# VH-VL binders against q9c0h5r722to879: the designs that were tried, part 29

Target 1, 158 residues: q9c0h5r722to879
Amino acid sequence: WSSESIKKPMIVTSDRHVKKEACELFKLIQMYMGDRRAKADPLHVALEVATKGWSVQGLRDELYIQLCRQTTENFRLESLARGWELMAICLAFFPPTPKFHSYLEGYIYRHMDPVNDTKGVAISTYAKYCYHKLQKAALTGAKKGLKKPNVEEIRHAK
Key: E = the ipSAE of ESMFold2; O = the ipSAE of OpenDDE; V2 = 0.75 times the mean of E and O plus 0.25 times the DockQ between their complexes.

## First folded at step 17 (VH-VL; framework fv_anetumab)

Design d3 (at its last look DockQ between E and O 0.87; V2 from the best seeds 0.82)
Fold by OpenDDE, look of step 17:
Structure d3 (fold): chain C 158 residues (1-158), chain A 121 residues (1-121), chain B 111 residues (1-111)
Amino acid sequence: as target 1 above (158 residues)
Amino acid sequence: QVELVQSGAEVKKPGESLKISCKGSGYDFTYYWIGWVRQAPGKGLEWMGIIWPSDSYTRYSPSFQGQVTISADKSISTAYLQWSSLKASDTAMYYCARISLYRTYGAFDIWGQGTLVTVSS
Amino acid sequence: DIALTQPASVSGSPGQSITISCTGTSSDVGSYNYVHWYQQHPGKAPKLMIYDVSNRPSGVSNRFSGSKSGNTASLTISGLQAEDEADYYCSSYTSSDTLFVFGGGTKLTVL
């Protein structure tokens, strides 16, 4: 977990667009988690995050690794819970790449043990939910069609 | 013990409908995709489609789209494959199989014993 | 078209090592390391022997190994035994509408 912004993508990429969007994406994640002042309500922030990951394939793994970072050693309980919530939301619209699947799966799986639960936040419950969504999303693929994610879909994904 | 048990062999006539079943046990049925695979006599394996039992989301092979219907009843951990009108060319062994995405990506790690479907006039 | 090509048959004597190849004929198949191998004895259901190119499930003999070079995956069976006589199928996950593809299968005969 970090309270500071990232200066570069967490994944190695040569894509200039991904490089540019990665830092902005992290800020949005921080906004949703409550670690940064938000310009919009959380639901709309989540929509923006999900839309970015949905529309830019190269940003998906970056998005998930950023969520892993922000849910690791995060002692802000509300922030932590919202990070996992955001992960679940994103998984409703797109999976990570097959190459990144094992990493994300392993990360989620490790947090499914109740021993990892902290006072006030049942991380294991969030993790189990995310695990289920990840397994489904892997073969479902990204949301199909030209219609972008909408607020109702975000609400339902929570 | 994790296993998939399929319904018994079927002998049908062209034009008849058919629904065969695949029951899972020994694991949480709602956490794994179920796939159906066809094997015509003396031929190879053909992927037909998959289903997510939790909400019955399905994907079909283009070759089988509209030709069969895959469904599931999660309350009894059972997946189904059905035809509205059988053809002689549907004669084959049909396998259900669990798809593992844990430490694998898309492997059929558990197989049913198969259901032989014979369609002849 | 998305396809995996296998030799129709291979043979070997007990104790020998044999290799079965599986070649992707499309970019979609060759781009991923999601090749799996299945063994099928006559009248039996397929059994997963290798997943993701080179990994063995629990309970599978260490005589079975997998590798990949370029767009060709290979299954190697060392110390060939009579019980290894079976049909072997490679398969692959694809990102296309055809999520899964199987090779044509290879009949292994132990002489």
Scores: ipSAE 0.893, ipTM 0.941, lowest interface PAE 0.5, mean pLDDT 94
Fold by ESMFold2, look of step 17:
Structure d3 (fold): chain C 158 residues (1-158), chain A 121 residues (1-121), chain B 111 residues (1-111)
Amino acid sequence: as target 1 above (158 residues)
Amino acid sequence: QVELVQSGAEVKKPGESLKISCKGSGYDFTYYWIGWVRQAPGKGLEWMGIIWPSDSYTRYSPSFQGQVTISADKSISTAYLQWSSLKASDTAMYYCARISLYRTYGAFDIWGQGTLVTVSS
Amino acid sequence: DIALTQPASVSGSPGQSITISCTGTSSDVGSYNYVHWYQQHPGKAPKLMIYDVSNRPSGVSNRFSGSKSGNTASLTISGLQAEDEADYYCSSYTSSDTLFVFGGGTKLTVL
């Protein structure tokens, strides 16, 4: 977990657009989790996060690593819950790349053990839900159509 | 014991419909994709399509899109493969298989025993 | 829709080692380590023998091993035994709409 901004992506990439967008994405994740002040309400912040991951395939693994970072050793309970919620929302729209699948699958799987639960947050329940979403998403592919994700789809993904 | 059990062999005539089944047991059926695989006599394996039983979302191999229907009833842990009008060229062994994404990507780790479909005049 | 290329047949004597090749492209075998091997005895369903290039499921003999170089994966069976006589198929994940691709199969004959 960090309260600070990042200056470079967590994954090494050759795509300059992905590098720039990774830093903005981290701010959006912090906004959704309540760790950064936001003008937009949480639903629209989640929409922007999901839209970026859906639109920019090169950002997907970075997005999931940032979520893993922000849900690891996060002692702000509401922030922690919202981080897992955002992971589940994104998994409804796009998977990580096949190369990254094992990393994210292992991360989620390790959190499915109730030993990881904190007072007031049942991490294992969120992780089990994310695991089910991940397994479907892996062979579904990204939800690609003529329209970007919308508010109704985000509500259904929660 | 994790297993997939398929319905019995079928002998049909061209133009008839058919629906064969694949029942899973010993695991949570809604946590794994189920795939259907065709094997014509003396030929190799061809995947046909996959289904996510939790919501019945399907994805078909391009070679089989529009040729068969894959469905599931999660309440009885069963997937189905269906033809509306059989052709003689549909004569083959049909397998269902569980597709694992647990510490792997796309391994067909559990197979049904197969259903032989014979279509002849 | 393309198949992975395998030799149609291979043979060996009991006790020998044999290798079955599986050649794909940069969009499947070359890009991913999600190559799997299946054994199929006559009249039986396939059985997963190797997953992710080189991993054995529990219960599979350590005489079976796998490797990959470039666009070619290999299944090696050491100490050939009569029961190894079967058809062997490779498969791979592919990033195309076909999702999965199987090899054409290799008939192993134990002499």
Scores: ipSAE 0.708, ipTM 0.875, lowest interface PAE 1.0, mean pLDDT 88
ESMFold2 (binder alone), look of step 17: mean pLDDT 91; pTM 0.936

Design d4 (at its last look DockQ between E and O 0.05; V2 from the best seeds 0.00; counts 0 for: pae E 10.0 > 2, off the site)
Fold by ESMFold2, look of step 17:
Structure d4 (fold): chain C 158 residues (1-158), chain A 121 residues (1-121), chain B 111 residues (1-111)
Amino acid sequence: as target 1 above (158 residues)
Amino acid sequence: QVELVQSGAEVKKPGESLKISCKGSGYSFTYYWIGWVRQAPGKGLEWMGIIWPSDSYTRYSPSFQGQVTISADKSISTAYLQWSSLKASDTAMYYCARISLYRTYGAFDIWGQGTLVTVSS
Amino acid sequence: DIALTQPASVSGSPGQSITISCTGTSSDVGSYNYVHWYQQHPGKAPKLMIYEVSNRPSGVSNRFSGSKSGNTASLTISGLQAEDEADYYCSSYTSSDTLFVFGGGTKLTVL
């Protein structure tokens, strides 16, 4: 977990546009989790995150890796819960690529044991939701992604 | 043990300046908004503005834009509300409150005890 | 849009259940779950009782519950007690220029 901005994406690339989009995505994730000043209401921040992952397929794995980073060793319990919430929201709209599916599945699976729960944050409950959504998204693909996400869909995905 | 402690009551005359304070403790001050809420005698609650202490970014209610200044000193976990020239109509109770964006979605979850400001000539 | 509308007063006898309404529009109540409730005793600061429509913070009695239907949020107090006599405010968090809106308040009298 980090409170700082990032200057480079988690996935190595030489594409300057991808680098810029990855850095902006990290800021949005921090905003939703409350680790960075939120300029818009949480629902619209989540909408922007989901729309970026839906519309830019090359950012999907980066998005999920950033969420894994921000939910690992995160001692801010309210931020931690919102990080898992955002992962569940995104999985309602698109899966990771097949190459990164097993990475994300393994991460989520590790957190499904209640031994990982913290005071006030039932991480295992979030992880179980994410596991179910990951399996469904992998089978159906990004079918909801045939049309960009809207605020009502984000509200229902929470 | 999360708390906000405000400065004491003030009695002022019209035209005087005033700066009241709100000190947070028991939590990470720079990870939450601080908001100011006015309550005129016998009236309801009115939000005045909010500040993000980490970078001092502020948003003001349209009704209070230009009438007050909200600031913070993150090094001492303190937010401020100030007037350059008080009016009798500024007589009210002023609360600071913590806004918990990521768990309570904009609820004012911790309130200071209030600072009574009385402005009379 | 305009302020959230609450009844000016409600009353009930000890042991009864009462409901306080908070009516707005789709943009401040209907489409979002950013409605919150506060209790304020005379001379004291408000206290958060319910957030995000129906959630209780730690330390708030389970006699307090919240719900929403359409553009109206509701606070319900069951097993009414004398200590519940206070003013109650709803609020919303919106993405509009106003950002936050408080209702006008409801004075609860325990008979």
Scores: ipSAE 0.007, ipTM 0.625, lowest interface PAE 10.0, mean pLDDT 84
Fold by OpenDDE, look of step 17:
Structure d4 (fold): chain C 158 residues (1-158), chain A 121 residues (1-121), chain B 111 residues (1-111)
Amino acid sequence: as target 1 above (158 residues)
Amino acid sequence: QVELVQSGAEVKKPGESLKISCKGSGYSFTYYWIGWVRQAPGKGLEWMGIIWPSDSYTRYSPSFQGQVTISADKSISTAYLQWSSLKASDTAMYYCARISLYRTYGAFDIWGQGTLVTVSS
Amino acid sequence: DIALTQPASVSGSPGQSITISCTGTSSDVGSYNYVHWYQQHPGKAPKLMIYEVSNRPSGVSNRFSGSKSGNTASLTISGLQAEDEADYYCSSYTSSDTLFVFGGGTKLTVL
């Protein structure tokens, strides 16, 4: 977990667009988690995050690794819970790439153990939910069609 | 113990309908895809389709799209494969299998014992 | 066409090592390390022997190993035993409409 912004993508990429969007994406993630001042309500912030990941394939793995970062050693319980929630939301719209699947899956699986639960936040419950979403999304693929994610879909994905 | 148990052998005539079953036990049924695989006599394995039991989301092989229906009842941890009108060419062994994405990504790690379907006039 | 090609048959003597190849004929096949191997004895259901090119599930003999070079995956069985006589199928996950594809199968005979 970090309270500071990132200056470069967490994954190695040569795509300039991904590089630029990665930093903005991290800020949005921080906004949703409550670690950064938000200009919009959380639902709309989540929509923006999900839309970015959905529309830009090269940003998906970056998105998920950023979520992993922000849910690791995060002592802000509300922030932590919201991070996992955001992960679940994103998984409703797109999986990680096949190359990154094992990493994310392993990360989620490890957090399914109740031993990782903190006072007041059942991380294991969030992780189990994310696991379920990941398993489905892996074979379903990303949301199909040209219609972008909407607020209603975000709400339903929680 | 994780296992899939399929319904018994079927002997049918062309034009008849059929529904065979696959029951899972020993694991959370709703957390794993179930696939169906056909094996004609003396032939190889053919993927037919898959189902997500939690919401019954299905995907079919193009070769089997519209030819069969895959369904599930999560309340009893059971998946189904059905035909509305059997053909002689449907004679085969049919396997259900669990897809374990965790660490295997797409491997069928648990198999039912198979259901032999014989269609003859 | 999405296909995996295997030799129809291979044979070996007890104690020998044999290799079964599986070659993808499409760019959609073998693009990832999602090739799996199954063993099937007569009248029995297939059994997962190798997943993701080279990993063994619990309970599978260490005599079975897998590798990949280019678009060809290989299953190697060392110290061949009579019980290894079976049909072997490779498979692969694909990102196409055909999510899963199987090879034609290879009959292994132990002489």
Scores: ipSAE 0.438, ipTM 0.813, lowest interface PAE 1.2, mean pLDDT 92
ESMFold2 (binder alone), look of step 17: mean pLDDT 91; pTM 0.937

Design d5 (at its last look DockQ between E and O 0.71; V2 from the best seeds 0.00; counts 0 for: pae O 5.5 > 2)
Fold by ESMFold2, look of step 17:
Structure d5 (fold): chain C 158 residues (1-158), chain A 121 residues (1-121), chain B 111 residues (1-111)
Amino acid sequence: as target 1 above (158 residues)
Amino acid sequence: QVELVQSGAEVKKPGESLKISCKGSGYSFTYYWIGWVRQAPGKGLEWMGIIWPSDSYTRYSPSFQGQVTISADKSISTAYLQWSSLKASDTAMYYCARISLYHTYGAFDIWGQGTLVTVSS
Amino acid sequence: DIALTQPASVSGSPGQSITISCTGTSSDVGSYNYVHWYQQHPGKAPKLMIYDVSNRPSGVSNRFSGSKSGNTASLTISGLQAEDEADYYCSSYTSSDTLFVFGGGTKLTVL
């Protein structure tokens, strides 16, 4: 977990747009989790995160790594809960790449044991839900027709 | 303990319909994809399609799109493979199998015993 | 339609080591480590022996091992025993609409 901005993506890339978008994505994740001030309400912040991951396929693995980072050793319970919630929301719209699948799956799986639960945050319940969504998303093909996430779908995914 | 149990062998004529079943037990049925695999006599394995039992979302191999129907009834932990009009070339062994994605991508870790379908005039 | 290429048959004597190859393309075996191996005895369902190139499921003998180089995966059976006589199939994830591909199978005969 970090309260500060990042200057570089967590995944090494030479793509200038991916580098810039990764840093902005981290700020959006922090805003949804309540670790960075946001003017927009949480639903619209989640919509922007989901839309970036959906529209920029090269950013999907970076998004999930950032969520893993922000849910690891996070002692701010509301932030921790929102981080897992945001992971579940994103998994409703897009999977990680096949190359990254096993690493994200392993992360989620390690958190499915109730021993990881803290007072007020049932991490294992969130992780189990994320695991279910990841498994479906992994073998679901790209949806026909181009349609970005909308607010109603975000509300339903929560 | 964890198993997939398929319906019994079938002998049919061309043009008849058929629906075979695959019942899962000993695990959370809606947490795994179920796939169907064909094996023609003396031939290799060929995947046909997969279903997500929780919402019945299906995805077919291009070779089988429009040729068969895959469905599930999650209330009884059962998946189905169905033909509306059988052909002699449908004679084969049909397996259902569970697809595990835990630390893997597309491993068929639990297999049913197979259903032999014979279609002849 | 598309299949991974395996030799049709291989033979070995008890106690020897045998290797079965599985050659794909850069869009499957070359790009992903999602290569799996199955053993099938006559009249029986396939059994998963190796997943993700080199991992053994619980209960599979350490005589079975797997590796990959470039577009070719390999299954090695050491200390060959009579019960190893079976058909062996590889499979791989692919980035195409096909999703998965199987090899054509290899009949292993223990002499």
Scores: ipSAE 0.467, ipTM 0.792, lowest interface PAE 2.2, mean pLDDT 86
Fold by OpenDDE, look of step 17:
Structure d5 (fold): chain C 158 residues (1-158), chain A 121 residues (1-121), chain B 111 residues (1-111)
Amino acid sequence: as target 1 above (158 residues)
Amino acid sequence: QVELVQSGAEVKKPGESLKISCKGSGYSFTYYWIGWVRQAPGKGLEWMGIIWPSDSYTRYSPSFQGQVTISADKSISTAYLQWSSLKASDTAMYYCARISLYHTYGAFDIWGQGTLVTVSS
Amino acid sequence: DIALTQPASVSGSPGQSITISCTGTSSDVGSYNYVHWYQQHPGKAPKLMIYDVSNRPSGVSNRFSGSKSGNTASLTISGLQAEDEADYYCSSYTSSDTLFVFGGGTKLTVL
């Protein structure tokens, strides 16, 4: 977990667009988690995050690794819960790439153990939910069609 | 104990309809993919399709698209495979199988015992 | 055409080690570590023996192992026993409309 912004993508990429979007994406993630001041309500922030990952395939793995970072050693319970929630939301719209699947799967799996639960936050429950979402997304692929994710879909994905 | 139990053997005539079942137990049925696999006599395994019981989302093999219908009733933890009009070439053993959540992609870790379907005039 | 190719049959004597190959004919097959192996005895349902190239499910004998090189995955059975006589199928997840593909199967005979 970090309170500071990232200056470069966490994943190595040569794509300039991904590089630029990665930093903005991290800020949005921080906004949703409550670690950064947000100008919009959480649902709209989540929508923007999900839309970026949905529309830019090269940003998906970056998105998920950023979520892993922000849910690791995060002692802000509300922030932590919201991070996992955001992961579940994103998984409803797109999976990681096949190359990154094992990493994310392993990360989620490790947090399914109730031993990881903190006072007031059942991380294991979030992780289990994310695990199911990941497995489904892996076989269904990203949301089909030309219509972007909408607020209703975000609400339903929570 | 996790298991899939399939309905009994079927003997049918060409043109008849058929619906066979696969019931899961010992696990949360709604959050595991269920697949159907065909095996003609003396032949290999053929993937037909899969279903997500929670919302009945279905994917078919191109070879079986429009030829069969896969469905599920999550309230009774049961998946179905059905034909509107059987052909002699549909004679085969049909297996349902669960895709494991703890595997990367496409590993069927639990299998039903199979349902033999015989179609003859 | 997406396909996995296996030898039709292999044989070995008790105590020997045998290997069954599974070769992808397309870049969409075998490109990743999504190859699995199933054992099927006559009149029985298939059983998962190896998943993701080299992992054994709980309860599967350590005599069974898997590996991959290039587009060819291999199942190795060491210390061959009579009970190992069965058909073996490789399978793979694909990124095509055919999400899952099976090899043609290999009949293993224990001499």
Scores: ipSAE 0.016, ipTM 0.653, lowest interface PAE 5.5, mean pLDDT 89
ESMFold2 (binder alone), look of step 17: mean pLDDT 91; pTM 0.938

## First folded at step 19 (VH-VL; framework fv_anetumab)

Design e1 (at its last look DockQ between E and O 0.85; V2 from the best seeds 0.78)
Fold by OpenDDE, look of step 19:
Structure e1 (fold): chain C 158 residues (1-158), chain A 121 residues (1-121), chain B 111 residues (1-111)
Amino acid sequence: as target 1 above (158 residues)
Amino acid sequence: QVELVQSGAEVKKPGESLKISCKGSGYDFTYYWIAWVRQAPGKGLEWMGIIWPSDSYTRYSPSFQGQVTISADKSISTAYLQWSSLKASDTAMYYCARISLYRTYGAFDIWGQGTLVTVSS
Amino acid sequence: DIALTQPASVSGSPGQSITISCTGTSSDVGSYNYVHWYQQHPGKAPKLMIYDVSNRPSGVSNRFSGSKSGNTASLTISGLQAEDEADYYCSSYTSSDTLFVFGGGTKLTVL
């Protein structure tokens, strides 16, 4: 977990657009988690995050690794819960790349043990939910069609 | 023990409907995709489609889209493959298989024993 | 169309090593390490022997190994035994509408 912004993508990429969007994406994640002042209500912030990941394939793995970062050693319980929630939301719209699947899967799986739960936040419950979402999303693929994610879909993804 | 058990062999006539089953046991049926695979006599394996038993979301191979229906009943950990109208060309062995996405990507790690479907006049 | 090509048949004597190739026609198939190998004895269901190019499931003999070079994945069986006589299929996940593709299969005969 970090309270500071990232200056470069966490993944290795040569895509300039991904490089540029990665920093903005992290800020949005921080906004949703409550670690940064939000420019909009949480649902709309989540929508923006999900839309970025949905529309830019190269940003998906970056998005998930950022979520992993922000849910690791995060002692802010509300922030932590929202981080996992955001992960679940994103998984409803797109999976990570197959190459990144194992990493994310492993990360989620490790958090499914109740031993990882903190007082007040059942991380294991979030993790189990995310695990299910990940397994499904892997073969479902990204949301199909031309219609971008909407707020209603975000609500249902929680 | 993790296993998939399929329904018995079927002998049918062209035009008849058929529904065969695949029951999972020994694992959480809702955490794994189920695939159906066709193998015509003396031929290779053909992927037909998959289903997510938890909500019955399906994807089909383009070759089998509209030709068969895949369904599931998660309450009894069972997946189904059905035809509305069989053809002679549907004669084949049909396998269900669990798709593992845990520490693997897309491997069919558990297979049913197969269901032989014979369609002849 | 995405396809995996295997030799129709291979043969070897007991104790020898044989290799079965699986070549993808698409760069997408070849670029991923999502190639799996299945063994199928006559009248039996396929069995997963190798997953993700080179990994063995529990219970699979260490005589079976997998590798990949370019768009060609290979299954190697060392110390060939009579029981290894079977059909072998490679398979791959694809990012297309055809999520999974199988090779044509290879008949392995132990002489």
Scores: ipSAE 0.895, ipTM 0.942, lowest interface PAE 0.5, mean pLDDT 94
Fold by ESMFold2, look of step 19:
Structure e1 (fold): chain C 158 residues (1-158), chain A 121 residues (1-121), chain B 111 residues (1-111)
Amino acid sequence: as target 1 above (158 residues)
Amino acid sequence: QVELVQSGAEVKKPGESLKISCKGSGYDFTYYWIAWVRQAPGKGLEWMGIIWPSDSYTRYSPSFQGQVTISADKSISTAYLQWSSLKASDTAMYYCARISLYRTYGAFDIWGQGTLVTVSS
Amino acid sequence: DIALTQPASVSGSPGQSITISCTGTSSDVGSYNYVHWYQQHPGKAPKLMIYDVSNRPSGVSNRFSGSKSGNTASLTISGLQAEDEADYYCSSYTSSDTLFVFGGGTKLTVL
């Protein structure tokens, strides 16, 4: 977990557009989780995160790695819960790439054990929901026929 | 223990309808994709389509779109394959299989015993 | 269209090693390590023998092994035995709307 901004993506890339978008994405994730000041309500912050991941295929694995980072060793209980919530929301719209699938699957799976439920956050419940969403998304692919997520789809995914 | 059990062999005439079943047990049926696979007599395996039993979302192989209907009833852990009008060319063995994504990507790790469908006049 | 090519048949004598090839493209076998192998005896359902190129499920003999080089995956059976006589299929994940592809199958005959 970090309270600070990042200056470069967590995945090495030569795509300058992806590098810039990765840093902005991290800010949005922090805003949704309550670790960064935001003027927009959480629903619209989640919409922007989901839209970026849906629109920019090269950003999807970076998005999930950032969520894994922000839910690891995160002692801010509200932030931790919202990080898992945001992961579940994004998994309703797009999977990670097949190459990253096993890493995300393993991360989610090991958090499904109730021993991870500490300090009033039922991490295992969030992780089970994310696991179910990931397994579906892996073979569904990104949502078809839609140009971008909308607020009603975000509300349903939440 | 973990198994898929299919309905029995069928002998039908061209033009008849048919619905065959695949019942899962020993695991949470809603956490895994179910595939249907065709094997014509003396031929290889052909993937037909998949279903996510939790909400009945389906994807079909391009070769089988519009040819069959895949469905599920999650309350009884059962998936189905059905034809509205059978053809002689539908004569084949039909398998259901579970798709594993746990520590793998798309292995068909559990197979039903198969349902032989024979279509002849 | 995307297809996996296997030899139609292979044969070997008891105690020998044999290899069955599965050749695809860069968009399936070459791009991913999600090649799987199935054994099918006559009248029986397929059985998963190797997953993710080289991993053996519990209960599968260590005489079965898998590998990949470029766009070709290989199944090797060492110490060939009569019960190994069966059809063998490879499969691979694809990123297209096809999702999965099977090879045409290889009939293994133990002489």
Scores: ipSAE 0.626, ipTM 0.843, lowest interface PAE 1.3, mean pLDDT 87
ESMFold2 (binder alone), look of step 19: mean pLDDT 91; pTM 0.937

